# VH-VL binders against q96cp6r367to538: the designs that were tried, part 9

Target 1, 172 residues: q96cp6r367to538
Amino acid sequence: SGRLLINSVFHVGAERLQQMLFSDSPFLQGFLQQCKFTDVTLSPWSGDSKCHQRRVLTYTIPISNPLGPKSASVVETQTLFRRGPQAGGCVVDSEVLTQGIPYQDYFYTAHRYCILGLARNKARLRVSSEIRYRKQPWSLVKSLIEKNSWSGIEDYFHHLERELAKAEKLSL
Short names: E, the ipSAE of ESMFold2; O, the ipSAE of OpenDDE; V2, 0.75 times the mean of E and O plus 0.25 times the DockQ between their complexes.

## First folded at step 2 (VH-VL; framework fv_narsoplimab)

Design n1b (at its last look DockQ between E and O 0.32; V2 from the best seeds 0.00; counts 0 for: pae E 14.1 > 2)
Fold by OpenDDE, look of step 2:
Structure n1b (fold): chain C 172 residues (1-172), chain A 120 residues (1-120), chain B 106 residues (1-106)
Amino acid sequence: as target 1 above (172 residues)
Amino acid sequence: QVTLKESGPVLVKPTETLTLTCTVSGFSLSNAYMGVSWIRQPPGKALEWLAHIFSNDEKSYRTSLKSRLTISKDTSKNQVVLTMTNMDPVDTATYYCARIDYWGEYFDYWGQGTLVTVSS
Amino acid sequence: QPVLTQPPSLSVSPGQTASITCSGEKLGDEYAYWYQQKPGQSPVLVMYQDSKRPSGIPERFSGSNSGNTATLTISGTQAMDEADYYCQAWDSSTVVFGGGTKLTVL
């Protein structure tokens, strides 16, 4: 089951917001640093802009589980879907594969970013996330995956929302 | 096919509490992108937004009626419930539930509405 | 509480152009949406983001926004266009509707 993690309006234009989140922007760089992500690489967007574009992010994340690894390698694939000129905004689907964690082969996380322009300098950001299973774990394992994954996901996007709010104020 | 249907009492006495249920089909209230609002319309008068419940269970209310309104959802039943306390004849209206579109912009699907009359 | 102001009524002859205005401070910062409501029916979206038509809405319907005023324009008004029209906008997490305009086609 998916969860809506961000549903907020920012006094930032849709294009600017998109640039902040989905380019190699100072905002994104700073944010990922705050998250203690290391070895961050961003590929350029590629593909047909009339349909969709794709990029890949790789990074290392810290793991807080005292009984597990202290870090994990992540490969994030983002697909950008631009709304036509008649709609404005964009959707970015993100698939996040994490290696080096228990049951890594069982699941990955998926996120959808929706940017909607509300005015010239105003946009709504909606972010939803879900855990997708490649294999069906038994109930206890699933519970562990869910608990651990959602904790990290929620913290990440709540932090993102806060930082966007800060950036919004600086842009005014 | 997306449908919303309002149900509840059509007659309420003054000071009583109104409870309306919106049963949705064609989509799940557990969908991360879906929200549902209640909107009422007194006979011959304008639409009045009352309350909204977001997919993440966040709620918003009309300020002037906030103290009287409660919106909730039961995802297992695909129902959204609105309660309004201390009903008054002025609250006589057709009550609609409506879905917010995927992008959270506008109401793309409406129920047919249910007329609630407040009378002694 | 933000307010959207519409003229209560407007009359046009068939074939004429009807312009329904919606004014409010929030419209300077928010898109306007328009709904058509015929007697005994639920509202139907006829315009979104000021000037965009949903699928199924005739081309004679158009929308614009200037300053704090959104305008729904119906060119070549037809008898079937007789209805109440409501503008709508967001205010943070709340929804605001205009007072509605009754369009009569004479």
Scores: ipSAE 0.257, ipTM 0.756, lowest interface PAE 2.3, mean pLDDT 92
Fold by ESMFold2, look of step 2:
Structure n1b (fold): chain C 172 residues (1-172), chain A 120 residues (1-120), chain B 106 residues (1-106)
Amino acid sequence: as target 1 above (172 residues)
Amino acid sequence: QVTLKESGPVLVKPTETLTLTCTVSGFSLSNAYMGVSWIRQPPGKALEWLAHIFSNDEKSYRTSLKSRLTISKDTSKNQVVLTMTNMDPVDTATYYCARIDYWGEYFDYWGQGTLVTVSS
Amino acid sequence: QPVLTQPPSLSVSPGQTASITCSGEKLGDEYAYWYQQKPGQSPVLVMYQDSKRPSGIPERFSGSNSGNTATLTISGTQAMDEADYYCQAWDSSTVVFGGGTKLTVL
């Protein structure tokens, strides 16, 4: 199931990288605009401790569909885990539910972001993704779900990696 | 109680492949925050890091030895396995496995080590 | 890719301060870690992320890291501190150890 999509070191500290990816940052705003996401809403991070927080993003994504709707609604739930206040990174688990696509009730995608502080201005970002099934699809349907989902996931994260590399270069 | 224990041959002939197993207890190899590293120490000499593997199968190897090393894990057996090809007498050392804290970047628990002698 | 250089040995009298250095190009841009190893034993972590002490390590152990040099400092050195000390840093996704310093307490 799962695939590793990003495993890269950036010359950006772990705290700064976390802000770029997981706050309402100029980087994130610009990236989502490049992806043509619209109607973007982010809830504040909240939770029962500073080491375990949750937020919800909602947005509209474009769909290449010559018949039917040109867009789909997305709810992305992100859960932040932090080991403690010491230097180091965090883990963010993301679950993405898309409405307005075929077989939407069969599956959702899950993504794990791992940020590890390597030094004051250096961090590693690792992103892994998987497709989680809520209902068992017939084999042809499963193949279509897998093909389309992995294509979108790979495009999204490879684009993200390139944009992080560009932002890192300017700060370096 | 967290423990790590190295097992494998104590005597290896030159050119043979060494296989070492680290059996862990007191934590799970499926724990996303944990990994296992292999470090060796020739008698009377310095520590040398060899490789690590994390629960999500992320791996790294010492650059100079990368072509000779393979690390893998079996979560159901709580084991991490290191293979090292083309052994040479210079590879005689005590081999340790140690738990690596993914977020702290340190080795918090070490096995007792196993001495591997390469000779014929 | 840091090459971590430590002095091979250091001798101090009981009660004195021992300063063990670990030198590497721009090492201050990395976190440094320190391990104590007594004869016939596995290493034990005594300092992490430059200057943080693990639980159970006496306050007389301290650390710093700036420029090209990380330093482990033991104040009020005791006979039980006699050991080999290794610094460690990361080079991308790999680990590098220093050559080790044998601390002798006279």
Scores: ipSAE 0.000, ipTM 0.525, lowest interface PAE 14.1, mean pLDDT 86
ESMFold2 (binder alone), look of step 2: mean pLDDT 91; pTM 0.938

Design n6b (at its last look DockQ between E and O 0.64; V2 from the best seeds 0.00; counts 0 for: pae E 7.7 > 2)
Fold by OpenDDE, look of step 2:
Structure n6b (fold): chain C 172 residues (1-172), chain A 122 residues (1-122), chain B 106 residues (1-106)
Amino acid sequence: as target 1 above (172 residues)
Amino acid sequence: QVTLKESGPVLVKPTETLTLTCTVSGFSLSNAYMGVSWIRQPPGKALEWLAHIFSNDEKSYRTSLKSRLTISKDTSKNQVVLTMTNMDPVDTATYYCARIDYWDSSGYLDYWGQGTLVTVSS
Amino acid sequence: QPVLTQPPSLSVSPGQTASITCSGEKLGDEYAYWYQQKPGQSPVLVMYQDSKRPSGIPERFSGSNSGNTATLTISGTQAMDEADYYCQAWDSSTVVFGGGTKLTVL
């Protein structure tokens, strides 16, 4: 099942929040650097319409496993669903495929970002995550996948929330 | 180089207890992604899994033989031990120990011992 | 305990394609693994995670899994491929082997 990791209101407009998170923004760049992500590449948003677009992120993440690799390659595919101009905000679905980690062929992680404009300079961000299994592993394998994945996911989004809060204060 | 070697008696009397030792080399039994299984094969018959010991010392057994089987490991000696009680001639088989690597899968048996033929006879 | 079902035997002529099937309910959810055993020898892993070849295994070996059936395919079968083949899967921390298939190369 999925987990709700962020559910916060920021004193930042929906469009700006979207720009911060889903463009090649200084905020995103700085954030990923803080996460110690390396070799970050961002494809441009592309799609059949302005309201529905896709991009691909590639990057290398550090891995804290004494018996395994110290880093892993990641391919993240993001799909953007823009809200109407009056509503503001957007939904972004993210699928994250990690290579070079235990059980990489068993699962991937999925994240949904929901930005909702509340006011001109106010928006709510909700982020939910889930682990999706290509195969149904038995209990031990599943436990290992869950433990390692959620630890990383929770840390990532908690850090994101903190950095957004900092950025919010600087913009005021 | 990864190696596994089975050792123990090659002849066991009915009702006696079989104790087999698997000595491993080339990897550590404390490795979080390494386990060891025991598999037997009666002459001319199929492979039969018996027991497994996980890296965290968790154990699993073949259901039909669970009451007779005990698997343990000594990481300091690089040994996995299988005991099987109340042996019967039907238990005559070649017994293998094999490494299970579950780093990137549920676990496959990538290295096998040569096997040891255990004959149960009066 | 779950059962994996294999045909007990299969015969092919040299150069022909051999397909060995393994059927079981767990194969819909779990990966299949395959082992080759020649007479007087220990089993050797020839396929893991349905379709992945370990190093040293010839490219003529391939694997697939559809529904509840895993298949080991040997294209261009050679005399040296004559052996017993066993499929294997996990079932809730237990290992399950198929009954084995004796592949004869005529």
Scores: ipSAE 0.287, ipTM 0.768, lowest interface PAE 1.8, mean pLDDT 93
Fold by ESMFold2, look of step 2:
Structure n6b (fold): chain C 172 residues (1-172), chain A 122 residues (1-122), chain B 106 residues (1-106)
Amino acid sequence: as target 1 above (172 residues)
Amino acid sequence: QVTLKESGPVLVKPTETLTLTCTVSGFSLSNAYMGVSWIRQPPGKALEWLAHIFSNDEKSYRTSLKSRLTISKDTSKNQVVLTMTNMDPVDTATYYCARIDYWDSSGYLDYWGQGTLVTVSS
Amino acid sequence: QPVLTQPPSLSVSPGQTASITCSGEKLGDEYAYWYQQKPGQSPVLVMYQDSKRPSGIPERFSGSNSGNTATLTISGTQAMDEADYYCQAWDSSTVVFGGGTKLTVL
């Protein structure tokens, strides 16, 4: 099942928080650089309406394992949902596919970002993640997939939460 | 190169205990991503999986034979050992050991030994 | 206990397509693997993860797996393809083989 990684209130408005996380912002650029992600590309957001849009990110991440390569290629597809033009906040669903790792055909990871506007300069961010299996691996392989994936997911989102808190303080 | 070789007695009397040794080379049994299975094939019949030992020393056995089978490994000798108690003429078969590389092969038996025929006298 | 059922035999003429089935409850939820065994030899992997071909296996071999059935397909079957074929899957931590299919090329 999923895990809740972030559930925090920040003193930035929902539109600003959305820009920080889901545009090609200086915050996002700096955060990905801190994570040692390279070869980052972002497609434009596109879709049927302002309330349903999609973009694709590609990037290279560092990985650690005893026998495999030291880096992997990632394709992240993000889908943005808004309830209407005056709704305070959005939902972004992310599906992350990693290439160049063992067992890559068994699974992918999924993440849901929920931004809820609480006031003009206050919003809540909730992030939850899960590992989704296309095929069921045997028990040893599943244990390895789970251990490595959750370690990476938790480090990424706890780091993101800390960086958002730092950016909030600097803007105060 | 990866090789597996089965060794043990070719003739066993009924009720005796069979001990088979699989000697491996070209990979280490200490590798976190390696495992070894034993499979048998009676003459003219289908393959029958018997047991598997995982890299973390976890073991798995064919349910119908679990009370008769023991699998173990000695990583320093690169050996995997199968013991089968209370042998019966129906257990006459070619016995194979085979490797799974969990990292590269993802769940299939990628290298097989040539097999050893064990005959249980009637 | 999981059971993988294969037809005991299949005959094809040279050049025909051979389709060897492997049936098991919810087999499409797991990966299927296929082995070829010629007389006096150890089995050789010919298909893995449902549809992937190992290096050295001819392009005429293909595979699929959905629902309750995995299928190994040999297009343009040749005399050298005459062999026993076994499917395999994992059930959690145990290995399950099908009963085997004897492919005859007449």
Scores: ipSAE 0.034, ipTM 0.664, lowest interface PAE 7.7, mean pLDDT 88
ESMFold2 (binder alone), look of step 2: mean pLDDT 92; pTM 0.950

## First folded at step 5 (VH-VL; framework fv_livmoniplimab)

Design v9a (at its last look DockQ between E and O 0.09; V2 from the best seeds 0.00; counts 0 for: pae E 6.7 > 2, placed apart)
Fold by ESMFold2, look of step 5:
Structure v9a (fold): chain C 172 residues (1-172), chain A 123 residues (1-123), chain B 107 residues (1-107)
Amino acid sequence: as target 1 above (172 residues)
Amino acid sequence: QVQLVQPGAEVRKPGASVKVSCKASGYTFTSYYIDWVRQAPGQGLEWMGRINPSGGSTKYAQKFQGRVTMTADTSTSTVYVELSSLRSEDTAVYYCARGEYEYFWGSYTFDYWGQGTLVTVSS
Amino acid sequence: DIQMTQSPSSLSASVGDRVTITCQASQSISSYLAWYQQKPGQAPKILIYAASSLQSGVPSRFSGSGSGTSFTLTISSLEPEDAATYYCQQSYSTPYTFGQGTKVEIK
């Protein structure tokens, strides 16, 4: 049901990888620009403790819709859990709601990022995704939702993986 | 080692523009933001904005919107701030600083600073 | 904009004294707080990030504490070279703002 999109080791420490993905970093800004995201807003991280934090991203994404709008609005809520007692990793759960598309009330996508420190300058990133339904669509509608959603999810995360590999060479 | 080098001083009349440089060395230029912070004589510090040297995207404090422009030249590892329509209250030391995000909490701080450029606006 | 207010505006203390400077934010900034030292004629130098984490190369007599709206910089035993102005800075939201400064003088 869910899919594993990234399961790769990078020669970048866990804390640096977390900064790249989960702060308002130069890497993240550059990556989102390459994806043609516009109107990007990131809230600060906030929460009850240092081990449980939340932020919200809003942005506009391009969509390939021949009969309708060429873009859609997105609200992404990220929840960070501290994984290691000595900063050896973290888990970030992301929920992505896309607005202004057909059947937007039926589903959202969820993504789990797991960063595991392997050494001072070495970490594993795992990303898995799923489509979560709030209403049960008919089989034809479900097929359309899944085709479009998985296409976008795969493009996004495969692009992210490539950009992380490029950044690894720049001594991040 | 990380170093940010600025010119020492600039003098301008009210209504003019000034462009201040900041040359970075000792680190991967495109991996960090550069921010500009100014300090009027006898006053505290005031953040003006920042630039991502990779791609050139900027964020400016609302107070400076319409008067400030920041640019970066990756071939020379140099950022610039230009402030237009100068007034006497723009007299200040203008610092460039490298911004750093902390690993876990996303704290954003300035770990290396240029020596500052004194911009004097007088008739 | 988030207003940062420091107390006191200035103080005078003897070598060896424990010095405490406070910083109050106009709204919660979690732990998005840094402390800087600025000596006359020099650029600021970071001392503390994330409210309580000591920057590399900074003497251990410096420490920071607090979260939310109230923060403290402590110099456990004042040294002659600590005469400077100290600033807090929030990074919770842009524009990033600084306290007005606290001047520390040696008696």
Scores: ipSAE 0.073, ipTM 0.675, lowest interface PAE 6.7, mean pLDDT 88
Fold by OpenDDE, look of step 5:
Structure v9a (fold): chain C 172 residues (1-172), chain A 123 residues (1-123), chain B 107 residues (1-107)
Amino acid sequence: as target 1 above (172 residues)
Amino acid sequence: QVQLVQPGAEVRKPGASVKVSCKASGYTFTSYYIDWVRQAPGQGLEWMGRINPSGGSTKYAQKFQGRVTMTADTSTSTVYVELSSLRSEDTAVYYCARGEYEYFWGSYTFDYWGQGTLVTVSS
Amino acid sequence: DIQMTQSPSSLSASVGDRVTITCQASQSISSYLAWYQQKPGQAPKILIYAASSLQSGVPSRFSGSGSGTSFTLTISSLEPEDAATYYCQQSYSTPYTFGQGTKVEIK
């Protein structure tokens, strides 16, 4: 089952919020650095449709769990669904594949970002996450995957929410 | 600051080839497209094509198909355009520009430009 | 290919005047239109994107309007530094195409 990790209103317009989160923005760069992500690469958004585009991120993350390696390589694929100017927002689906960790072949994580414009300088951000299994693990293995994954995911998005709140204050 | 730096003027004879470089700096090289746009003396702007520095995929205007080649070197953050079988009508200022899909609308625009390279084709 | 036609090709106006440039597309391009300013010896500079969105750092006297096939760039009060050639560009489909340009001169 999925978890709702962010559901907040920011005094930042939907366009600006989208730019901050899904471009090569100083905000995103700074945030990833704070997360201790290294070897970050970004592709451009691509696709023939104006309302449906895709990009790929690669990076190395630190692993805090005592079991396994101290770092891992990540490939993140993001798909952008633009709602258009009338709807005032977007949806971004993210699939995150982590390599070099125990049971990597069993699962990946998926995240959905929803940005909804409420006013010119006001938007709501909703982020939900889930663990998706490629194959069914034994109960003990599943418990380990869940414990390790949610710990990292929750920390990441709680940190993101805090940094967005800080950025919001600086823009005032 | 974002910069696209191009070489000085180039002179070629008809039938020859020219290769123009575009050195990018001040941003993540692989995160943006590079487009080439040329402008003949006293004329308007003509889009030639686009390259994705991440992987090197290209899209060319049909007018230049078979005669244009765009390449990217990620190690030096440099993009190249090569135009072969040059003609006098290829005389123009060649611009490289950073192409971006505006994130909210999806409009493709050119937000930064090189200073241009004048390519003169004369016998 | 989508053809972009600007009007007029050139105009002369005084400082403080309201200036209007139009761009016509050969087919509907929704709001996928940008406006650029080019001064002699310089590369073009983006002013407007998505038909009506002002690029960061561009003076508020510049504005864009329109959708479908008809678009307008307006300078509410012309300044001396606005002497330049202006181009519209469609981003609806490749190949991306530009209007032929409108040269704005100051009287």
Scores: ipSAE 0.734, ipTM 0.895, lowest interface PAE 0.8, mean pLDDT 94
ESMFold2 (binder alone), look of step 5: mean pLDDT 93; pTM 0.944

Design v9b (at its last look DockQ between E and O 0.33; V2 from the best seeds 0.00; counts 0 for: pae E 6.4 > 2)
Fold by ESMFold2, look of step 5:
Structure v9b (fold): chain C 172 residues (1-172), chain A 123 residues (1-123), chain B 107 residues (1-107)
Amino acid sequence: as target 1 above (172 residues)
Amino acid sequence: QVQLVQPGAEVRKPGASVKVSCKASGYTFTDYYIDWVRQAPGQGLEWMGRINPSGGSTKYAQKFQGRVTMTADTSTSTVYVELSSLRSEDTAVYYCARGEYEYLWGSYTFDYWGQGTLVTVSS
Amino acid sequence: DIQMTQSPSSLSASVGDRVTITCQASQSISSYLAWYQQKPGQAPKILIYDASSLQSGVPSRFSGSGSGTSFTLTISSLEPEDAATYYCQQSYSTPYTFGQGTKVEIK
């Protein structure tokens, strides 16, 4: 289901890649600034075990709206899964709810990050996304939702992939 | 070998400002935060804030907000802390430390420290 | 701000003794706690991260335990070089805060 946005190998170990993407890292802060996200907050990871953790991000994103608000508020909930406390990889499921946009109550977006350790300094990142509907939209509304959402999702993850590739080179 | 090199001492009068340097080597400068921690003579440790060297973004302890400024120069791999409106209570050793989030748990620790700069505020 | 309270403030013990230092947080900090050792005239040195994980190169006689609000640093068999002041530090939220320190002296 959904679309595959990233399927790439990086010369960065799985542990480091996880920290870059899923902690309050210099990489993540720099990336979000490049995306022009503002008012960024991250909760600590919390949960019943190190293999099942959750955190919440909130931020403000720019939107292309010539006749209305130029920004929107976002709540992103990330859930991390790991096979064991020493496993060399993880899965993070992200659910993104955007407020202040047309049809905000109809849908949210979901993203799955899969990190697989290939070697001590080498890992694969896969990211796939889907649009999840809470109400069944009529065809015109669905087309609008999908046009805007997929454009934003693709831009975000292709930008992320490029920035990860740049960070990998600077570490060499 | 990771090293953080600071000057040994600075002397200032009350009301002045001081700017302390911290030169990093032995690692990729923009991959890690640098934090500043001070210690008054015979006292404990007090976190002042941190800087992301790659874009210069900062987080300061509220106690120092308005008096502290941290900057970074990526061309020389050097961070600076500047403290203004100095008082005698600001007399302390000022440490720079490299901060790192530990894998997946989110612990934030200071794994390498400079040897400290003694800032003395006196007439 | 999260207050970190250490006890005791100082202690004196003999070489070979088991030494226990406690740290209490004013609210839950999960396991986001580190322990540092500082000798006079030197910068602090990290011993323990994530409440219980031993830093590379630190002797195995050091151990940490606890979660939530109550944490313990243990030196299983005190050595002469362990005379120092020990600090706990929370990293659950900014401002990151340290305990007031525990001075350990050799008898």
Scores: ipSAE 0.058, ipTM 0.673, lowest interface PAE 6.4, mean pLDDT 88
Fold by OpenDDE, look of step 5:
Structure v9b (fold): chain C 172 residues (1-172), chain A 123 residues (1-123), chain B 107 residues (1-107)
Amino acid sequence: as target 1 above (172 residues)
Amino acid sequence: QVQLVQPGAEVRKPGASVKVSCKASGYTFTDYYIDWVRQAPGQGLEWMGRINPSGGSTKYAQKFQGRVTMTADTSTSTVYVELSSLRSEDTAVYYCARGEYEYLWGSYTFDYWGQGTLVTVSS
Amino acid sequence: DIQMTQSPSSLSASVGDRVTITCQASQSISSYLAWYQQKPGQAPKILIYDASSLQSGVPSRFSGSGSGTSFTLTISSLEPEDAATYYCQQSYSTPYTFGQGTKVEIK
């Protein structure tokens, strides 16, 4: 089952918020640095229209588990859905594949970002996450995957929410 | 309040290099791009390029590729533009401007500007 | 590169007059267009962004309209302090390009 991790209103316009989160913005770069992500690469957004775009992120993340590797390679694919140029919102689906970790072949994580414009300088951000299994692990393995994955996911998005809140205050 | 401060006028000979600074204050330095735009005397505005102070990534206009270098120092909240192999046509007021990326697909405007630096290239 | 062409290059008008400046793009730029005001010896100042959005602090007598390739800056009632050169700028794609400017003088 999925979890709702962010559901907040920011005093930032929808387009601005989208720019901050889904471009090569200084905000995003700074945020990823704070997360201790390294070797970050961002492909350009591409697609047949401005309403449907895709890009790929690659980066290395630190692993805090004392048992296993100290870092992992990540490939994240993001798909952007926009209603139109002036619709004031978007949906971004993210699939995150982590390599070099135990049971990597069993699962990946998926996230949905929903940005909704409420006013010129006001937007709501909703982020939901889930663990998707490519094959069914036995119960003990599944429990381990769930525990480790949710810990990291929740920390990441809680940190993101905090940093967005800080950025919001600084923009006022 | 947001401020971009540039040095006074610079004079160089043809073939030399010039490095112009832009000190930013009044906002989080690493949250905005900085762009450089120049204006020859009595002429219009010409975009030179931009830099992301967070990470230092740059994008230059093709016209200046190979001659321009933009750098950022986060410790001093200062951005630099260096133009090499100067020629007389490089005589212009050079502005730094805070770039606000409005939309994901390139909507980009300049909401704050430095006062400009006059660079004169003469023999 | 996207070419921006302004019209007219210059104009003279009286205080209280309605002033209109046009900007034509060589290709469609949707609504990714900004307008700037520049006075002698000063840096440009942004007036309008996204074709029709008024920048904070800018008088309401300034307005922008248009989409695609044709855009208009309007000063509903010209004031003495509006004497300046105005530039349009496409923010659609790099390299970002400006119009050649329109000089507005007060009679």
Scores: ipSAE 0.020, ipTM 0.621, lowest interface PAE 5.6, mean pLDDT 90
ESMFold2 (binder alone), look of step 5: mean pLDDT 93; pTM 0.947

